# Designs tried in a protein design chat: VH-VL binders against Argininosuccinate lyase 2 (argH2). Part 1

Scores and structures below are computed, not measured.

Target 1, 199 residues: Argininosuccinate lyase 2 (argH2), of Mesorhizobium japonicum (q981v0r135to333)
Amino acid sequence: ATELQRHSIPIPETWLATSIRDVENILAHGTLPVVVKPVSGSGSSGVRLCDSAAAAIAGFNSAKSVLQDQVDLPSPDILIQQYVEGKEYSAEIIAYDGKLHCLGILAKHKGPPPCFVEVGHDFPAPLLEPSLQELASFASGAVSALGLEFGPAHVEFVITESGPVIIEVNPRLAGGMIPVMLSHALGTSILDMVIRLYA
Positions, changes and structure headers below are counted from each chain's first letter, unless a header gives other numbers; antibody chains aren't numbered by Kabat.
ipSAE, averaged over its two directions, is called F for ESMFold2-Fast, E for ESMFold2 and O for OpenDDE. V2 adds 0.75 times the mean of E and O to 0.25 times the DockQ between the complexes of E and O.
[cut] stands for letters that were removed.
Atom coordinates printed by the task and the answers are left out, and those that the model quotes come from them; centres of patches stay.

## First folded at step 1 (VH-VL)

Design B1 (framework fv_benmelstobart)
Fold by ESMFold2-Fast, scan of step 1:
Structure B1 (fold): chain C 199 residues (1-199), chain A 118 residues (1-118), chain B 107 residues (1-107)
Amino acid sequence: as target 1 above (199 residues)
Amino acid sequence: QITLKESGPTLVKPTQTLTLTCTVSGFSLSSYGVHWIRQPPGKALEWLGVIWSGGSTDYNAAFMSRLTITKDNSKNQVVLTMNNMDPVDTATYYCARRGYYWGYFDYWGQGTLVTVSS
Amino acid sequence: DIQMTQSPSSLSASVGDRVTITCKASQDISNYVAWYQQKPGKAPKLLIYDASNLETGVPDRFSGSGYGTDFTFTISSLQPEDIATYFCQQYDNLPYTFGQGTKLEIK
């Protein structure tokens, strides 16, 4: 059972699948399109948007294969999640000494690489509704609900017409260029912060 | 904490329409489906139907000609409407939240006894 | 519709006994079975899902097993507070269906 649901944090309809029969049963009750992805792991490897039952089954098999290529896992669990339409964001959070620190919010862009938006009052609001303060509070609330006392967390979420919805929370740093971009923006090493928390 | 609570009339006359409301707290109806299940006195549980988080519905074929389930996410309420009530419909009616996987029920309301008599 | 048949309909046992209840589906339902406990005047409480997974907060004396059409629910060492009616439920296909229940009593 998910801790986010238990603490009333908005999430899309989500299902755990271990077999093709699970996928078929989920689709019999759910609405397409769905996102098929491994329950954990960095990056977008194995993540697929599926707009048909056949695509969802193929996506399940593909996600399983990707996990087994990266790590030799028998019968890995696959997450099937209702597709949520809206503007996509991620938040980088550090838990330390019982407190949560939001290091930054990133918005998904079509075109150039994702832009980042620092938590505060100086960023223009036309690109973000609700406010940066509210987005940071929402993302931090999700991390708090999972009971993290120390360490990094990467939060993915979507702003819908009905408000923010958590897509995933990973107790690790974001992959690729995101930690590098945030380190330059903040004038400090995100990796050094993480090391200091564990040391 | 997560709670569900049924409310509505405790006595219904034959041929009348039953309307029950399930008020939820601690979770969003946009993220979870809510089911209705009933239990006649001393008998087994009987699944009536569901309204899924996206608003679609499924009904037990035995009841679908007279059963409607609706919801209002902003009010945190799910409503069951059942037409043409009969004495055999006397039962405790429960609303329950879907489990994480999909088809089992992880949280239940306390139930409300509905008696159908003239 | 998928029929779920429980046996026995009732049973009496002593504190400390191992108690086993069975549930048979009219067709293959894989592992899509849940078990519930219902005490008099109260709503059912989820104990087991996916045939063998113990719900959070439920004592480990409760267990489930089975696949396909035959399922079992076991209490390894009966306690007085376990006196209740137990129901199985399938969720392989709509409509979801329950067994008729097993009433458990202490001798």
Scores: ipSAE 0.000, ipTM 0.462, lowest interface PAE 14.7, mean pLDDT 77

Design B2 (framework fv_benmelstobart)
Fold by ESMFold2-Fast, scan of step 1:
Structure B2 (fold): chain C 199 residues (1-199), chain A 119 residues (1-119), chain B 107 residues (1-107)
Amino acid sequence: as target 1 above (199 residues)
Amino acid sequence: QITLKESGPTLVKPTQTLTLTCTVSGFSLSSYGVHWIRQPPGKALEWLGVIWSGGSTDYNAAFMSRLTITKDNSKNQVVLTMNNMDPVDTATYYCARLRYGSYWAMDYWGQGTLVTVSS
Amino acid sequence: DIQMTQSPSSLSASVGDRVTITCKASQDISNYVAWYQQKPGKAPKLLIYDASNLETGVPDRFSGSGYGTDFTFTISSLQPEDIATYFCQQYDNLPYTFGQGTKLEIK
């Protein structure tokens, strides 16, 4: 955990919301626009770009409804994340015997706001070779910070005017590990993020 | 154009608190972490601490009891506060950003500000 | 703490010479090493990251190599503007630590 704090990974500000009150508190201290998405959702399912408080509340309710269709959920956690403008890419990484291998970088395309719809991606990404090496190093560093020694990892990131920003890291672990990986990437526990909403 | 600039008092008396501000431009503090490093005259570089893009902090254990690093993303500022200054704390203080494409190394450094601690 | 030990502490060379500086970590740090150049009165400047990657804008006469505990920094053909103190730094584990520095002079 402490290892990830040492190896700062550029990530957008991210908050957990379990209630409408949480959404209101986050927006009172954050800047718009934000992306609202369910923690256990797939791809763009339940994901919304919100440019107002009303839109964010509606997005929270929508994301919660998507999770309600799943049996035995203890409490659907909804992520509210600062919107990051830029080209979106993904990297496919394989960890083997303590070494990381970047298999490729893909460019992604999204539909217009406020409804994000993935319209496709290209393989390989149409970038110059020096830029591809820099991006591969960035994505591999994120996987390395998580301590993965064996197995695949899918890294999503956005190239901003200030450089790349990690959106999501999905290595295959013992099961669904998004909350654990997010805790590591943020340098704090999921519980600590919830507590901060009330401090 | 990426820049970092340290500002604050250049003279501090023993037992006083030092406050230094690092003002950044050309990048967002929500996307990059910022480190604080110092260098006593003629000596090696010494890492003090870091504030990560998400707001969490880590400190060198040697300074942990008297060091605090905070930031305000909207003002583009990172602030280092160190209590109970001593003449041995006389040093040039730097802030530095993590590298794009390799977020381990420090790619851009401020010019540094010399802080002298004397009575 | 991980200790970084540089050798030599100082070095004198002539323009056009090949200059080599070494850095030894007290434990395995993989390739998480950076090399910095510091000219008198100036902030350090990043030259090499991840042990062997050349930073953008840095002349290709500078290079790095190594893995684990032993690292090397090389200037293939020394130029007058290369006169500076050079530092290695590990970023495998906190606290981040620097070597003591190697002062490079023209003889």
Scores: ipSAE 0.000, ipTM 0.427, lowest interface PAE 18.4, mean pLDDT 74

Design B3 (framework fv_benmelstobart)
Fold by ESMFold2-Fast, scan of step 1:
Structure B3 (fold): chain C 199 residues (1-199), chain A 120 residues (1-120), chain B 107 residues (1-107)
Amino acid sequence: as target 1 above (199 residues)
Amino acid sequence: QITLKESGPTLVKPTQTLTLTCTVSGFSLSSYGVHWIRQPPGKALEWLGVIWSGGSTDYNAAFMSRLTITKDNSKNQVVLTMNNMDPVDTATYYCARHRYYGFSYYFDYWGQGTLVTVSS
Amino acid sequence: DIQMTQSPSSLSASVGDRVTITCKASQDISNYVAWYQQKPGKAPKLLIYDASNLETGVPDRFSGSGYGTDFTFTISSLQPEDIATYFCQQYDNLPYTFGQGTKLEIK
């Protein structure tokens, strides 16, 4: 049953909002707390954990401001996602020659809500060997489900009370120090690997 | 008001099975995980295991071969079963709720504890 | 398992003193540390979470600090009702583990 659960690729309920009315309608059908974030933002910019309707509306306005600063005439698409309780992890994966290679699992350390400032990463994640292998398999399954055959993927997930849940899959390199940390740990340049993959 | 209360036998003979019940009020077991933690007299706290809101369980490897945690959400009860009790298992047993908001699993509410003595 | 080691194991202090207890994790646990107060015959009571956040209803003379492997718990001005055993706990990884406790007594 564990293998079937992995292949189902658990994800939190996720909605797109373009207006405050959309936020209100989403909250009428969803469970608080929720995470409000801009679709085109990176890192924690404009991301907020909201445990009330008022906080979610404020988060929507904040996220919308981030999008407006990024592009001259952006669409005000904001992602509202069910908050997932648990420890947050990320997996850095490279697809090459039809195969998926997990380069590492990192534990995420973030500051207090509602501002999700990343304060550090642990690499490799401080888990038992079998758990690391299982999480790598789970994250690879998510990348495979998206049909990615070439290139890097950054997978964010949370270990919940009912098991792992995918928060986000980005078909690109992780930001910040993650590629530098992995390059040092692996004894090779992650950026060089990505460049050569496409060449 | 949020409360947790442990109940069960206070005396157990070696090799017998211990069954303790934690009855909760003021919150839903479908929304919060409940943990079992024990404390031998004059010693440190030991985490035994948890049953998560969704019904899955995790156990401390030191106890997992003889430990089972179950629950009944409709009765507001969590049950700990531990097989093959030994005198070294003499301890006060607590159930506790974790707080989930803010990326943390600290124990914000504890039961009063129940002392279980294992002796012949 | 992550081992939590407290120092000192026991401490005697006078009312009004600043009391400091330390806790060391065997590996990096970020800020996933809680501190509990336990009075004789009672369940532990949460005082500090996420290393430095004061729980609601807890007096502001209690504080915590630290990140990574080294954590500190401080009582800025000891009161008679603070006499208890104090425990640190990590919740970075299963199994959750506690320090051995620090017994605080009045001189």
Scores: ipSAE 0.000, ipTM 0.444, lowest interface PAE 16.8, mean pLDDT 75

Design B4 (from B1 with heavy chain R98K Y100W Y101L W102R Y107V; framework fv_benmelstobart; at its last look DockQ between E and O 0.84; V2 from the best seeds 0.00; counts 0 for: loop humanness VH .275 < .308, pae E 6.2 > 2)
Fold by ESMFold2, look of step 2:
Structure B4 (fold): chain C 199 residues (1-199), chain A 118 residues (1-118), chain B 107 residues (1-107)
Amino acid sequence: as target 1 above (199 residues)
Amino acid sequence: QITLKESGPTLVKPTQTLTLTCTVSGFSLSSYGVHWIRQPPGKALEWLGVIWSGGSTDYNAAFMSRLTITKDNSKNQVVLTMNNMDPVDTATYYCARKGWLRGYFDVWGQGTLVTVSS
Amino acid sequence: DIQMTQSPSSLSASVGDRVTITCKASQDISNYVAWYQQKPGKAPKLLIYDASNLETGVPDRFSGSGYGTDFTFTISSLQPEDIATYFCQQYDNLPYTFGQGTKLEIK
């Protein structure tokens, strides 16, 4: 999750770790359980739920290995984030000419703990229409608060009993099969739509 | 503790514009929508509309031509504006919140009676 | 719009009686029904959600049932403090709509 996402909207406590010493320091003063994940990645690669120091250190080493396969860095950064339990969703937003369009709300399916490998997505999310309207408004508000005025945005969030929590806002098309699923469901190519916005 | 409180004039003349303010506490307007509901004396509740957390609105079609809901997140205020008031609009006006992914209202303001008369 | 037709409009019962109120939706709304209690001069109070689930802190003499179009609200043993008007609400789609209410009096 980008530190720039922290504006006026609830997000989980997030720390950056570059060494095992950083992990130990964060856990000394942080709240367990935590999610340990690489700074960048697709799906749930290298993501691990950790409820102890030993698990967090193992998760750090696993996430570091994932980054080293994909990134040429001397000491790749790892995110440690407070675990937020709840139903997870994503929203695909297109911003243009002062207007925000929510193309859809998807429900995310996660694999079992501790890794939470992304298994799939449902579009549309199996929710009542007023709930979909509320989620779309929340996601669009996050994009607007970050000042993303042009292009696609992929928003990930969790709905908890105490309210919504933004996990990530990315100024890009969603990864995986989400653009294909939306293109099929909407009857138009999402990638072509984005390319035409930039032309 | 989550609270909502309606404030504004209690007497409005026909054709005038009603402006009511809902002041909220214990939650963020950037995270939750606020709904307006009214109850004419001795009659059923009528849902008027909502301003969602991101600022978009939905209105009951019966009122949408004269109804506007706005908000200021930093002031914790949601404002109802209803044009061209008529004596039939005499009612107690409530603001209310629902939980996320729930369609029912668990937190209501105390309500404010607005009388429309000459 | 989805219409909620509530019966009866009023009723009178004695302390200890079982009271039943019904609400009929103009179309299938699954279990997306809430029931509210409103005492004179007060805002509504949520009692039942999702047709049959009791809200936290509500006495278990209150119950609800139904699915689709026909919904029932029951007070198993009426107490003096239950004098109020009771409303159903649908939340299947906007606009949210409410039953016309049942005024419950105790004699």
Scores: ipSAE 0.107, ipTM 0.658, lowest interface PAE 6.2, mean pLDDT 80
Fold by OpenDDE, look of step 2:
Structure B4 (fold): chain C 199 residues (1-199), chain A 118 residues (1-118), chain B 107 residues (1-107)
Amino acid sequence: as target 1 above (199 residues)
Amino acid sequence: QITLKESGPTLVKPTQTLTLTCTVSGFSLSSYGVHWIRQPPGKALEWLGVIWSGGSTDYNAAFMSRLTITKDNSKNQVVLTMNNMDPVDTATYYCARKGWLRGYFDVWGQGTLVTVSS
Amino acid sequence: DIQMTQSPSSLSASVGDRVTITCKASQDISNYVAWYQQKPGKAPKLLIYDASNLETGVPDRFSGSGYGTDFTFTISSLQPEDIATYFCQQYDNLPYTFGQGTKLEIK
């Protein structure tokens, strides 16, 4: 997050909480609404929009529960982010040989708040070609700013009225069926492509 | 306030290289692409190319062999370099910004007239 | 490349007149058309985007319509300050392209 800011790449204000007390302290300085989500994981599991302190605490507990099912940590880190309103997109990027290659742009479809259950994706995103290029460049810039020079990256971002905002960068392929969907659409196995990078 | 301003030589000799700088304010080059557009006197506008936020570029094929666009995000500057200038390249050169997922230009520099002459 | 054929090249009208300018695209570009006003020695000013949306701060005497290949720009009641050259632009795909322009004068 800090590295992106140093490169003047917009991100929501982000905090880490390990206790309810942390959540309360964060909200004393932050602005509602916020998004509470687990520090790791795929999809929308444990993600909640919170427009009150009570909601944020509930979101924290939910996210904590989700993580405890996955990791053996008594007090896992929970992410609290300023809510960013807009259409959400993602980019699959592969870095190798000193270059970043965007495999494509996805449009994310989410259910209604507060949980924003992920209901589907469009690939490619139904945008004009120049817009797809614009998004690909922006996402690649974020990956580059983080110094991710090798391997896959999954970038999530929101397009707001005031511009794009990076909400997440994962140094891995997207989870779920996204790699399968991309592989089908592109006529090649994305997983095999990534594996070959490490071979 | 969002602003763009072109600067550079206003007179170039034939076969020489034109270098123009676009200095931006009110936004980050890490977040927005900057486009170059030119207009010969009394003629239509012509899109030259763009450098996107991530640093990738796209050029009008008519100029690709002669045109390079670079930028320095920390200096808020975009640089256009065009080789082998000819009198036919005499024009007002603009840099401009467009909104995200938009293809129209809502903010323009004032433009700089570049004359190519012996 | 997508060509935008603009007409007329020049137009003279009286104050209060209805003025119409047209652009024809060489292919279907949906509603991805913008219209600009350019006064002498100035940069183009955006008036209309997405074929029919009025840019913020632009007088409502300006309007646009069209979808697909045929687009129209209209000034409902021409004012003295409207003396300028007007351009259409497509942004369906790169390279972005502009119409030839219409020089508007007042009688």
Scores: ipSAE 0.732, ipTM 0.882, lowest interface PAE 0.6, mean pLDDT 94
Fold by ESMFold2-Fast, scan of step 1:
Structure B4 (fold): chain C 199 residues (1-199), chain A 118 residues (1-118), chain B 107 residues (1-107)
Amino acid sequence: as target 1 above (199 residues)
Amino acid sequence: QITLKESGPTLVKPTQTLTLTCTVSGFSLSSYGVHWIRQPPGKALEWLGVIWSGGSTDYNAAFMSRLTITKDNSKNQVVLTMNNMDPVDTATYYCARKGWLRGYFDVWGQGTLVTVSS
Amino acid sequence: DIQMTQSPSSLSASVGDRVTITCKASQDISNYVAWYQQKPGKAPKLLIYDASNLETGVPDRFSGSGYGTDFTFTISSLQPEDIATYFCQQYDNLPYTFGQGTKLEIK
């Protein structure tokens, strides 16, 4: 996160929680609404936008249950992040031989309050070509700032009235149906492409 | 407050290279792209190109062969370089910014008149 | 490239008159049109965006309409300070392109 800040790339305040007490402490000194999500896990399972303390606690318990069932995960902590108001997008990027290739921009959909469950994605994001180029450039800039030279990256970000904010950069393939959607749209297997990268 | 200001030579000889600098304040070049637009005296506006927040560029094909836009985020500066200047390139040059996911320009520099003559 | 053709190239009108300027795109650009006012020696000022939305701080005598290929900009009651050149711009795709401008003068 430090590297993104060094390059003046905006990120929201983020906290780690391992207990309900941690959640309560964070909320007492933070700002609602918040996003509750596992640091690692399966797709969007346990990811929620919460606008109340009760919803945040419920979201924490849900995310914790997912993590407890997957003992091989690198971190058991739950992430609590200040909600950033705006339209949410993600970018799928592959780094190879010092170059960054944006495979696609997706628009995220969220469900009803108080905890907004992620309900799907639109690919490609329903935007004009110049807007897609603008988004792809921003996401690639964030990946570049982190020094990623090889492999896949999944970037999540929000466009606010005051500009873009990076929510998350994951040096991995996106979960769920995203690689399938991209493979179909590009006429090639994204998973095969990534496997060939390491072979 | 958001501002952009153009600077550089006001007189250029034919065949020389033009270099203009746009200095920005009130926003980060890591978050917003900057566009260059010119206007010959009494003529229409011409979009020249853009450098996006991540450093990638797009140019108007009419100028692509002699136009380069670069930037230094730490200095809050965007630089336009145009080779092989001709008297028909005499124009007021503007740098401008648009809102995210929009295509209209709500913030403009004051413009700098560049005259190309012997 | 998307070509923007503006009409008329110049016009003269009296204070209080209704003034209309039109802009035609060479292809369907939905509502992705902006209108600018430019006074002598100054940078263009945004007046209208998304074909019909009035920019903050712009007087309500200015309006825009249109969709697809045909767009109209109107000043409902011309004021002396409205003497300027007016330009339309499409932003459906790169390169962004502008109309040739309409020079407005008061009789």
Scores: ipSAE 0.589, ipTM 0.856, lowest interface PAE 1.6, mean pLDDT 85
ESMFold2 (binder alone), look of step 2: mean pLDDT 92; pTM 0.934

Design B5 (framework fv_benmelstobart)
Fold by ESMFold2-Fast, scan of step 1:
Structure B5 (fold): chain C 199 residues (1-199), chain A 121 residues (1-121), chain B 107 residues (1-107)
Amino acid sequence: as target 1 above (199 residues)
Amino acid sequence: QITLKESGPTLVKPTQTLTLTCTVSGFSLSSYGVHWIRQPPGKALEWLGVIWSGGSTDYNAAFMSRLTITKDNSKNQVVLTMNNMDPVDTATYYCARIYRGYSYGWYFDYWGQGTLVTVSS
Amino acid sequence: DIQMTQSPSSLSASVGDRVTITCKASQDISNYVAWYQQKPGKAPKLLIYDASNLETGVPDRFSGSGYGTDFTFTISSLQPEDIATYFCQQYDNLPYTFGQGTKLEIK
């Protein structure tokens, strides 16, 4: 995102594509592999790792085709993002009165390409290089850079050979079972905590 | 190899309590949650509940008042207890492990063989 | 609770046919759908996860697609060993819910 770049938060090169021509132009100036994903408020569905121009075009068409069936939505935009290699992490953060609380960090293991399967760990995650404190600080820094003063945020990031890189910041709780799993690991309801903060 | 196996009584009388045990191997209960699912003969699958790696539980509201799931990590066992059994509870009961998919989805990657429990007088 | 409506409830097809089964969620579940195959007397076996990802070891004649509320499962060239009941499942939210199942028989 532009705002993360303004605060010197590392992010992968990211491009918006609305046509196959856009995909071709992006690949002419970018580097493979890339991750093709829809811009959506409803989740991370349709994400695909592509290591060739043909795969990226197929991924774009697949994402577009699926989302075109959604009536009354704006034309779906497709993001093409530089793939960064490294250990994947996610952080769940809640902002309240300008204070940021990191509720949990999950380490993920990718399966073999081209289809990556993520395997989660219980919170607290095992000690990692970097430390959990460093990971929490990095994720919180990204949320702070976006100016979030109130509400939950889900941060996805990768630790590369060159350091941490933010993949995505969503101003909402993680999809699927992540909030449920963290609530049980912490012995408290994440959703109840969010409600209490707003109340 | 990863294995889950259900065991317990195959016949239960109405109003009695059912206790089933799921014994796992090839993975740690401290690292993975285990779910209980049942299937009445010829019908769809019904999710009953889960015990997470940390020991917390979630139950389907339809069964919550009579269902308890516990575990013993040292014995590699998960136990389902269901009170006040009724003939309508006749079903094959499965335990299954939860696995993470791409983009933060969770699904059942390994299932036990299932155990048929018949509830009749 | 999220309701999963699966169709058809049963179908018969010939070896080599393309078979399609559909599943509709009562609300947006993104791509958090799995498809299972269940042979008589056996536990369900995972075939597809995250709507379109093929589980390791599953033949590539099986595929899935869909996003949001509408999902499709396809067998591109039916084989005799594919006789089974197929179920969709959402895992976007608890309680997890399953479709009613589609019983597939080969002519």
Scores: ipSAE 0.000, ipTM 0.432, lowest interface PAE 15.3, mean pLDDT 75

Design B6 (framework fv_benmelstobart)
Fold by ESMFold2-Fast, scan of step 1:
Structure B6 (fold): chain C 199 residues (1-199), chain A 121 residues (1-121), chain B 107 residues (1-107)
Amino acid sequence: as target 1 above (199 residues)
Amino acid sequence: QITLKESGPTLVKPTQTLTLTCTVSGFSLSSYGVHWIRQPPGKALEWLGVIWSGGSTDYNAAFMSRLTITKDNSKNQVVLTMNNMDPVDTATYYCARGRFYYGSKYAMDYWGQGTLVTVSS
Amino acid sequence: DIQMTQSPSSLSASVGDRVTITCKASQDISNYVAWYQQKPGKAPKLLIYDASNLETGVPDRFSGSGYGTDFTFTISSLQPEDIATYFCQQYDNLPYTFGQGTKLEIK
């Protein structure tokens, strides 16, 4: 996150919380509504939109319980992030031989707040080609700023009226049906491409 | 302008309780944590504890059995109470505002002038 | 507790000299380090936070660097008013801890 801020990549205000008092301090700065989520890349599990201090504290405790099931983590760290209104998208990127290749842009479909349960994806995102190219460039820029030189990356972002804002970058392939959807659309196996990178 | 000022007794006898008040201006105690730090003459700074914006407290384990920090947001005051004072507790006591950062990670951006508390018979 | 080991304990320098003070943490503290200046009889003054960020109103001859366990504080051209004791502080974990201080004197 700090690396993205240094390169002027738009990201929401994000805070690390390790205790209830951290949550209280963050909220005292007038940041509602916030999204409370685990620092792990475990999808939407434990993620919650919170519009009150009580909801944020409850969300912190729920997210903490998700992380505490992972025995190799030293302590449960929870992210509290300002809520960004807009359509959510993801980009699947492969870094190979000094180059970044965007494999596709997907539209993310979520259920209603406060839990935003993920209900599906559309590929390609229902946008005109120039917009898809602009989003691919934006997502690739974020991956480049983080210094990823080899392997897959999954970028999540929201399109606001002021432009795209990065909400998450994961140096791994997306879960669920996303690799399957991209493989069918591209006429090639995404898993085969990843295997070839390591061969 | 942001200010903090410590007030209280300058002389305390062994076994007595110390009570110091930190009066703040230029910011809200509901938005910032206030920390207490002390410095024995000629020695390093020693963190005692904090009261956070929401009213929860954390104490250095070395002092937690005899240390209490409270506040009254409407009076702009934070109070440190430390029981069973000993000559080794002689120090300049400071209150300081935590500069906000991610989570519980705070540098101290504004400090009171400090008040020297001497513990002797 | 995280131990902050500061060196040297004291140093003498001439006006115009480059002065360097180091601070070592007993464990990884990322960039959560502050540097304070304390003049005799006065409260500490924050100079540097997050290892390398200069506090507002502080002269640009002061700088900081480092990440993880090793941190450095530098005065690029010492001025007479810089004579003070300097302390590092970690705020990665409670309790917050300070270095033992470096006393800076003019020779």
Scores: ipSAE 0.000, ipTM 0.443, lowest interface PAE 16.6, mean pLDDT 78

